# Designs tried in a protein design chat: VH-VL binders against o46895. Part 7

Target 1, 223 residues: o46895
Amino acid sequence: MGSNKIKNLVQYEIQDFVSLNKMDTKSHDSLNLNVSKKSRYLLHRVLTNQLINNRSGNACTKTRSEVEGGGKKPWKQKGTGNARAGSSNSPLWKGGGVTFGPKPRTFSNKTNKKERLLALTTALYLKSNNTKVINLDNLDFTNLKTRDLVIKCSNLIENYKKDQKILFVAEPTASGLWRYVKNISNVDLIYTTGLDLKKILQAHHIIFTCKALNDVKEVFNEQ
Key: E = the ipSAE of ESMFold2; O = the ipSAE of OpenDDE; V2 = 0.75 times the mean of E and O plus 0.25 times the DockQ between their complexes.

## First folded at step 2 (VH-VL)

Design P3 (framework fv_pimurutamab; at its last look DockQ between E and O 0.01; V2 from the best seeds 0.00; counts 0 for: pae E 12.7 > 2, placed apart)
Fold by ESMFold2, look of step 3:
Structure P3 (fold): chain C 223 residues (1-223), chain A 124 residues (1-124), chain B 107 residues (1-107)
Amino acid sequence: as target 1 above (223 residues)
Amino acid sequence: EVQLVESGGGLVQPGGSLRLSCAASGFTFSDYYMHWVRQAPGKGLEWLGVIYSGGDTDYGNEFTSRFTISRDNAKNSLYLQMNSLRAEDTAVYYCARESFTLEDLGPYDAFDIWGQGTMVTVSS
Amino acid sequence: EIVLTQSPATLSLSPGERATLSCRASQSVSSYLAWYQQKPGQAPRLLIKDASNRATGIPARFSGSGSGTDFTLTISSLEPEDFAVYYCQQYDSWPYTFGGGTKVEIK
């Protein structure tokens, strides 16, 4: 079989957040998004890894009972409960650090990052019909009220329903936006330094800032 | 159309082992979480465990030591290895597909497709 | 683990009557609750998922309601093929669990 992904150019009209109905100038920007041909499989795999990491289950930590194959542990206790007492009667533990045997995780981590990146671009493509890009440069955060922000969001999104989830994606320097977004129910914010697949997939509408869109171009260029 | 077919059941002595298979068809098997569920004669349903699309697993508390779920995505097949079988393991064993949705919460969904089951009888 | 308690254990009704089946969870499962129908010698069949969403091909006489800990399956007018055992199942967290079942039988 040929390539396992399809490159897609997605165009976005940039809207001025201050005046959404009338714009003095029209601007467009685009993302080049790689989309997996096996999108359901990819999204399942990356989502399940994210969800497993968020859930604290003993079954996910089966390897805690394993011993390091590359050497002997400083102590060989099975966790009998005597560790709570700190008995000092266990000569197997000397108060130094536990040996951290080498694991081949560097290879796995690089593969996971490539898969995570492809999952993010795939998810953004699937949400592209419900994604808007805004310019915040003209927005004055002084004297702006939370209700004003709600009204502007409602005007931005066609056929807005109050139970829909809205996700802002902003650059880290847009910290002033968080103060207002946190007060709006069903609205969430992530920064380009912490893109989150689950939040992207859960969102009914995604709103990028122009600066955030430029940031993700750099993230996604690291193929 | 979409279907799941279990096989490998039968009569086995206590302490024995048995490997069940579940053949999937009509859908992209590798996209779905798969589950094993059993039902003792005249009793209710009991969840055994799940295997994720990538092969990781979670089990019911009492099943982690004797039962192993695996899958072969290239062969569209799901497996249940059962060891150290006991009389109380006598049941019909079903494989089930968890529905896939992108709308919310990823993998948490109901079982929309079930196999017809395979009977395992553990008798001295 | 989350225990699901179904009541009544047995419901004796005639065709045409309304059936109301209850499922109570030991802790909140939000709306992650499904209902299955099982006839003798057959696999379970999904009726309702997410507390109230009918699965594909399920007749409109089946409806589900509830959230949190209290859930109800209603069959508005029983037909002869509806006499079976019904199970609820939660999928909020591992381990997934099933209720003990409600048998709907002919009077």
Scores: ipSAE 0.000, ipTM 0.444, lowest interface PAE 12.7, mean pLDDT 76
Fold by ESMFold2-Fast, scan of step 2:
Structure P3 (fold): chain C 223 residues (1-223), chain A 124 residues (1-124), chain B 107 residues (1-107)
Amino acid sequence: as target 1 above (223 residues)
Amino acid sequence: EVQLVESGGGLVQPGGSLRLSCAASGFTFSDYYMHWVRQAPGKGLEWLGVIYSGGDTDYGNEFTSRFTISRDNAKNSLYLQMNSLRAEDTAVYYCARESFTLEDLGPYDAFDIWGQGTMVTVSS
Amino acid sequence: EIVLTQSPATLSLSPGERATLSCRASQSVSSYLAWYQQKPGQAPRLLIKDASNRATGIPARFSGSGSGTDFTLTISSLEPEDFAVYYCQQYDSWPYTFGGGTKVEIK
């Protein structure tokens, strides 16, 4: 059957912070992202599963999304049950003969690691126009006040509105960065070891550190 | 400006074929599910089919055997191939974009952008 | 497939009056219901999605309500440009279906 995905090249302009009062466009980088051919379906499925897992505990909850409302209800096609090869009850033209949804006999509410990874790369591709990359290597953190970094980075965002959500993606060794974001209601931080589909999808703007971009490049391009 | 512009309509004899085109601009066409909807003169809207971002299709009843939807993401274009046309196929044909909100990822959504429509008349 | 029934077929009103349009589904569509406006010679325009959420640029006089099988579109005070045909559409399940339409015309 083959490929359920398409590879897309995304180009990023890297902003180098030499001080809080000065930024230079230092370099460019790119990332090859696998994008699902059925992006909405995959993202809905993975997000629904993540919401079930995040609330913990109830295995009978299925794939439905009821709480905190990011996802819509499960994929449904009325009158379409279990599809069988050559079945007269199966609409062979539907989705090119493809049946959406879980197989009755092997049904699982879980998503596998490959599906989660494909959903993450699909989400990052769809957010690529709202993604910025910053290089903090030359920034002096000694005199940096809480929130100054966030305010400065928001200036990189075209058409930024004060109520829009900003998601920082950083390398795990940048644990100290949390002090600058933890008390701001519209700003969140995740690390490359804990990429979060829901947070990526809910963000209006995403800001990668240069090191974080290199971390995910290794995972996405080699795996 | 986000827009869809249709072309290819006209007068066709019964049993004939026609290919409609829909040119998209102002948005990342490849990210969206696209639909064809028709409307016979003085009648209501009738959904024909959808093409997903990756090229798979689903059709309404009776349309599968005679109608084929395709897309060319490199050209930002959507197509409807119509074969074995009947008098009952006389209608305005609309290209429509399904809304896509990353913060609300349901399997389906409403149609937020429509083309102007192109008239197909099947008569002898 | 899910059948949508719109009533009345025709609604004759004067400018400034309130218009109330109904859409009933043969099965529950939860809140996955949209309303479109169509003027003669024009393409449909999205007014309301998810039963009650106004689309971008749609005036506040348009409001939607309902869930499950019973839905209502309300125009609080008709403007001259509001005389048009209105369609409901469900996207709860495949295939997508439209109602037969309600024509709002001048008395």
Scores: ipSAE 0.013, ipTM 0.510, lowest interface PAE 8.2, mean pLDDT 78
Fold by OpenDDE, look of step 3:
Structure P3 (fold): chain C 223 residues (1-223), chain A 124 residues (1-124), chain B 107 residues (1-107)
Amino acid sequence: as target 1 above (223 residues)
Amino acid sequence: EVQLVESGGGLVQPGGSLRLSCAASGFTFSDYYMHWVRQAPGKGLEWLGVIYSGGDTDYGNEFTSRFTISRDNAKNSLYLQMNSLRAEDTAVYYCARESFTLEDLGPYDAFDIWGQGTMVTVSS
Amino acid sequence: EIVLTQSPATLSLSPGERATLSCRASQSVSSYLAWYQQKPGQAPRLLIKDASNRATGIPARFSGSGSGTDFTLTISSLEPEDFAVYYCQQYDSWPYTFGGGTKVEIK
């Protein structure tokens, strides 16, 4: 990929704070995003690198030297009526080795930290109209059912559809939230320690916890 | 079926204002960059501006002061507010979707879906 | 802004003939070039994106080539429905820009 086109950095604020317990009570919290509106190329590069890095690279074939057997010439060079052959492990033979087959390798592509962060902020900016911030401090998780969470999400998100992807972004200590979202097919959960660009881009709706938003603020401000 | 339908065109006097609408259906409207393109009678295509998924906008140099693009994702609607209209603004106005999916993600993309256009005539 | 120049302005051909249309950019647009077809009274239709990738539903007779500043749209064998105006467009950078168009007409 070529050089990134970083142009026209702007600041954007996410402003939509709602308590899950009181849907009618709205507060305002903001996340300042440094975004380059004309740097979609960067988004592509970072996403591609993420996908490349996620490759396992474990495909492995055996060469003629790695296949069991062989070592003896199958038949004499002349006078047999058969094609000339040097080994039974020849790639020309059934059961032989594979020439230039896949071997285990690492697919790693380094992404600049600043580029990665800029891509994340850009992705969040793109999803800003569908991003909400919620307060979980007063939510009683003890008696909460998965169905209740779905209902709350439906009420929180305008024009909620079951086929739309919802991404929760929570703080690492919000371990209880995973229990409720793991069985919902269209809901994903990520933590602030592992912001995933792909998941952000795939999401139709993003829901931040208040603590998660603060964590992200700290990370973005340390740039 | 993926569809864009423009409306709001008509006759307007010079110096007047007009608001065009584009109704989107058959796709997740909020996920796409939306564009306005116009075509004067017998002339080529001219890019007017874009609105991002996040709601921010960019315009062609000639249009920044007079034209405003907005969107309502809840209504799956795209808007073009035109002010201080001139005779040279007479054209068919198209809304277009920029093709952008994760499957074929590129740095930028072409317009894969177009409306049928709405005619705007500026005349005294 | 990036200026796209299309040539020729008009191309007169018969059905079955090969059509070659050119689009030149004032500066490099990499491969971020699209071709559109427009028939009278209709909206433009996307033919080619990324200089050489056919859009969905586009016949194989349409092909695009080029990179940087010089691009070509080729119609291997013209069908009656292919007589229209063709536009190139760059989406390398804002503002997006279109070429002046090439009219393919019946000889």
Scores: ipSAE 0.000, ipTM 0.500, lowest interface PAE 11.6, mean pLDDT 83
ESMFold2 (binder alone), look of step 3: mean pLDDT 91; pTM 0.935

Design P4 (framework fv_pimurutamab)
Fold by ESMFold2-Fast, scan of step 2:
Structure P4 (fold): chain C 223 residues (1-223), chain A 124 residues (1-124), chain B 107 residues (1-107)
Amino acid sequence: as target 1 above (223 residues)
Amino acid sequence: EVQLVESGGGLVQPGGSLRLSCAASGFTFSDYYMHWVRQAPGKGLEWLGVIYSGGDTDYGNEFTSRFTISRDNAKNSLYLQMNSLRAEDTAVYYCARSEYMDLSELTPGAFDIWGQGTMVTVSS
Amino acid sequence: EIVLTQSPATLSLSPGERATLSCRASQSVSSYLAWYQQKPGQAPRLLIKDASNRATGIPARFSGSGSGTDFTLTISSLEPEDFAVYYCQQYDSWPYTFGGGTKVEIK
């Protein structure tokens, strides 16, 4: 065993528009999500790094206490990446646990990408009960008013409240979808090319397009 | 009242096996990471391993082959299965809870609640 | 593994005196260090987390400081109930490790 992650299969109902006023479940689809055994640690580390990187342009070197912004300091492991589960053959590891010990001196971009993807899949798994999948291929956009798309999609959410945040996740070719969400409070849109851990974790509800779900299957195959 | 109560300790012959239990009450057990820590007579604390809320485990280097941590969330119970026991395993065994995992308020993993411990003696 | 070295091993003091206990890590643990108190026949009790934050119910005479590799637990004025063994613990890296303990005993 010795893995620091667990593979989980999540099932989603694909909701199709039968008409402008009605949706029905057409089919099911699934997504394999790797979940970190140290999800709190991983999520915190990736979030902290995301905030630092978003400030970068004119980046300054800062200590961990300065970067973490006083107050509550995020839990974070020293070194590069997560401590990974080691082989039982390792001198530094005999257990099925996450190992301690020296990290390679050279930091790999591949390691950063794998950690980021593991954090994203962990977050999506934790949000799976609050995630819906819609198929917009059958929707007649020529007769749809911009404000109505979000209203119709929110009807898929049981006990939806107006103050709750909805995050749409769409394929990058759906750039025209932005027109239907851009001016609506508590609604955001991200594309599969720019998955955002903070937005995923802060969303009360997530709505994937069917094509976006297929896109993330390919992205997550890199794990 | 948040409480952890260990049981199952006793005298065991070298090479024997023993299962320890830890009963949790006063909190939502399934939401927390749980740990086992031991202390040999007159010695310091030694971390054995953790079981995450979903049931996965991590162990200290010396314990992977002989010790197994498990949990039963429906019974609010934590277990430590100990096999191939040695005289050096003689210790008080504690179960402990690490801080609540909250994705909105991610917090460090200090041990905020401990059981009173159960004594395991490996002799003869 | 990250080794935590506590010093002194034993600290002999009288009630009302100030106690200063040190914990040094073999590698930086940032601020992810906790202090525990253990009395004879009892389980450890969390005193300080994140190097300097008092746990719920812990008296103000207990304070923690430090970051990186050097940490200190201070008891400003020892009460009779404070004579105990104190352990530091890091949770920056797996496996979790504890220091060897400092025994604060009555002189």
Scores: ipSAE 0.005, ipTM 0.456, lowest interface PAE 10.6, mean pLDDT 76

Design P5 (framework fv_pimurutamab)
Fold by ESMFold2-Fast, scan of step 2:
Structure P5 (fold): chain C 223 residues (1-223), chain A 122 residues (1-122), chain B 107 residues (1-107)
Amino acid sequence: as target 1 above (223 residues)
Amino acid sequence: EVQLVESGGGLVQPGGSLRLSCAASGFTFSDYYMHWVRQAPGKGLEWLGVIYSGGDTDYGNEFTSRFTISRDNAKNSLYLQMNSLRAEDTAVYYCARDLYYDSSGYEAFDIWGQGTMVTVSS
Amino acid sequence: EIVLTQSPATLSLSPGERATLSCRASQSVSSYLAWYQQKPGQAPRLLIKDASNRATGIPARFSGSGSGTDFTLTISSLEPEDFAVYYCQQYDSWPYTFGGGTKVEIK
């Protein structure tokens, strides 16, 4: 049937953040994630529109050796049959990048809520092997130092490297965690009310809280 | 040690069928889109199709009715089922890994198998 | 489909010389163009992606440039191992297409 997505069950091992051992009452949880069959196209489209919608102060664009150099376009939409049929425009001129006549439109600049949700669940699926779930119930925020948080994260993550980006995903009520995260250059925090596709895709490792995992089940309307 | 190894090539008579396999090792196979590309002797490269992580496929227009791409993520294996083979299908068939979205960019092929030769002749 | 035309078909040069290879697209592919090197009996090897970005492990003598319809691969000083066939590939539009190749051969 003409479905553009497939559901995939992802299982997570829940670890106590203080002891780094499996929880005595709940050691595993699962999440049903809808995954786009054309995920690179969808992710690029949603990310590009996120950048357009967030533009207000002419934000700087990062470039790296594994580079996105700007707006990547997927393959062209096949449904634009009139783009060339009946066209009398000059052929595309080569050299210097100037063209004569209209070019076929490669994609729309608009994303809707369903596309955004599908992109988020697809991104989380792609990151599932680099995703840990932790229980914070035994953590004492009063006596925690920023250095202690970094050490805990390095012990939780297999093959951790200091330059790798870690993204915490927490419930909105976990305000105490932000105090420690904000001063660590390679660690970021988002809440379940503000899931961010770019941050999810750029993270080398993702750490969900148990409560955040339950929140996203509701957000994604997974049953 | 990231590696792709093709197998299943050989001599087939016109109208015959053949199934190619590609064994992946050294990476999380289920996270990657996989492609099949062929090259006729002394000719250039031709893209056949892609299979996404979830198992859906897209093909070059001529290949949809005769060729089927599938994968088995539990076995880290990619397959190409070829039916109604013609002399012009004679080529080396390569499997190739698509770049992972969060690591290197999009749609360029960073890892290739060594290829397996399919000869269609009477 | 987008047709990629590589020129020249054959480039005969000596070690130490500069090689300049052209790839021209029938329609704009923005910067979604890759270059591959292929030696006889071997699989293609990714050299350049996104028109100008060297792949991991590729020597600095290889560089790519261009956007839209006109692209160039440059080898600043040919080494013996650089004599091979080079292919361009576009990934802007479905279906993905490759150029016909340029053979860089020793004089």
Scores: ipSAE 0.000, ipTM 0.424, lowest interface PAE 15.6, mean pLDDT 76

Design P6 (framework fv_pimurutamab)
Fold by ESMFold2-Fast, scan of step 2:
Structure P6 (fold): chain C 223 residues (1-223), chain A 122 residues (1-122), chain B 107 residues (1-107)
Amino acid sequence: as target 1 above (223 residues)
Amino acid sequence: EVQLVESGGGLVQPGGSLRLSCAASGFTFSDYYMHWVRQAPGKGLEWLGVIYSGGDTDYGNEFTSRFTISRDNAKNSLYLQMNSLRAEDTAVYYCAREYDFWSGYPDAFDIWGQGTMVTVSS
Amino acid sequence: EIVLTQSPATLSLSPGERATLSCRASQSVSSYLAWYQQKPGQAPRLLIKDASNRATGIPARFSGSGSGTDFTLTISSLEPEDFAVYYCQQYDSWPYTFGGGTKVEIK
């Protein structure tokens, strides 16, 4: 009512891959999202003014030859990965024997940061009915054909059609997931360090990994 | 060119103190997490601690009371203050840069200094 | 702390042969595992990060694999300049730790 935003709790069913051909729902998770009461105008303004760009949560525009933009790691190795994406531990920084969240980046304009974050949480809320969460921790990647993961994940989507855009959101340590997504039409991958408002809004369906969902909780639940 | 150069090593008596410096060039030093790693002669690598871009620090348990890491972002310099030195502190000391300051997640060390030798002996 | 055990301690091979180096962690480190090469009198050089991502300028003959507790560095065909000590390192948990090293000796 008197506030310019409202906090909403979104609940997700976590789909576990027991094997390549078998999935089971064993757990649930939730995410608190701040939603702008003037969502259409906020989203349009942030998109139009390029206040959200494809760089990981940093207002600094320093150029690096290794930085590829978006959420992908600049150090991405070509070819097969050996790490299981879903078996990744929390990507939180370790210090003093305690697991910490990622160290916060300083933004020169605090108002712009809050507005950009509100736009992201608003967009995720608007896409919540088209968002699925998958757990890949128990999936054996060594025998996966590159397209199989996308095909199996698409089975989680009611009435999925090949012309619909799917956006995968993964933790940055899951850089190896790109090999299972690349060269598939209408499928894209971003990492939690490079959330992209335009890609989120353009996606017909969003698929989070469990670890990616936990990463965004660190950013959004403290708003 | 991205480079780290250590200095300040030398011979020191047990119980003495020594301050090591690491000069950074070719990159925006203030954006990066910096680490100290040591290596005793003929032995493996041992992590000492990290200093984050904002100046906060974390250490290996052994080093918290005797070693202090600091940085001067205006001078592009990293420091290791070593107090109450023991014979077992004899080692080559390396400074190292943590990869990818933009992600905020833990990463490997992509750039290392040449190392500076500290010898603790009577 | 997480202990990294490298095996073998010494590996003696001829140029052109394949080298396989192992690193085992006492606890899961997920994919937060790097490999470094160190030649006598030199600083370590980053080869592989995040278990399998090759560092800039590192030849394609070097590859990394594994996750959790079991990791492997493979050199597909040894060159004379590959004579060195190789260290694995975890950056999953504080304190960061290194393996004891594997010395690759050219026969």
Scores: ipSAE 0.000, ipTM 0.416, lowest interface PAE 16.4, mean pLDDT 75

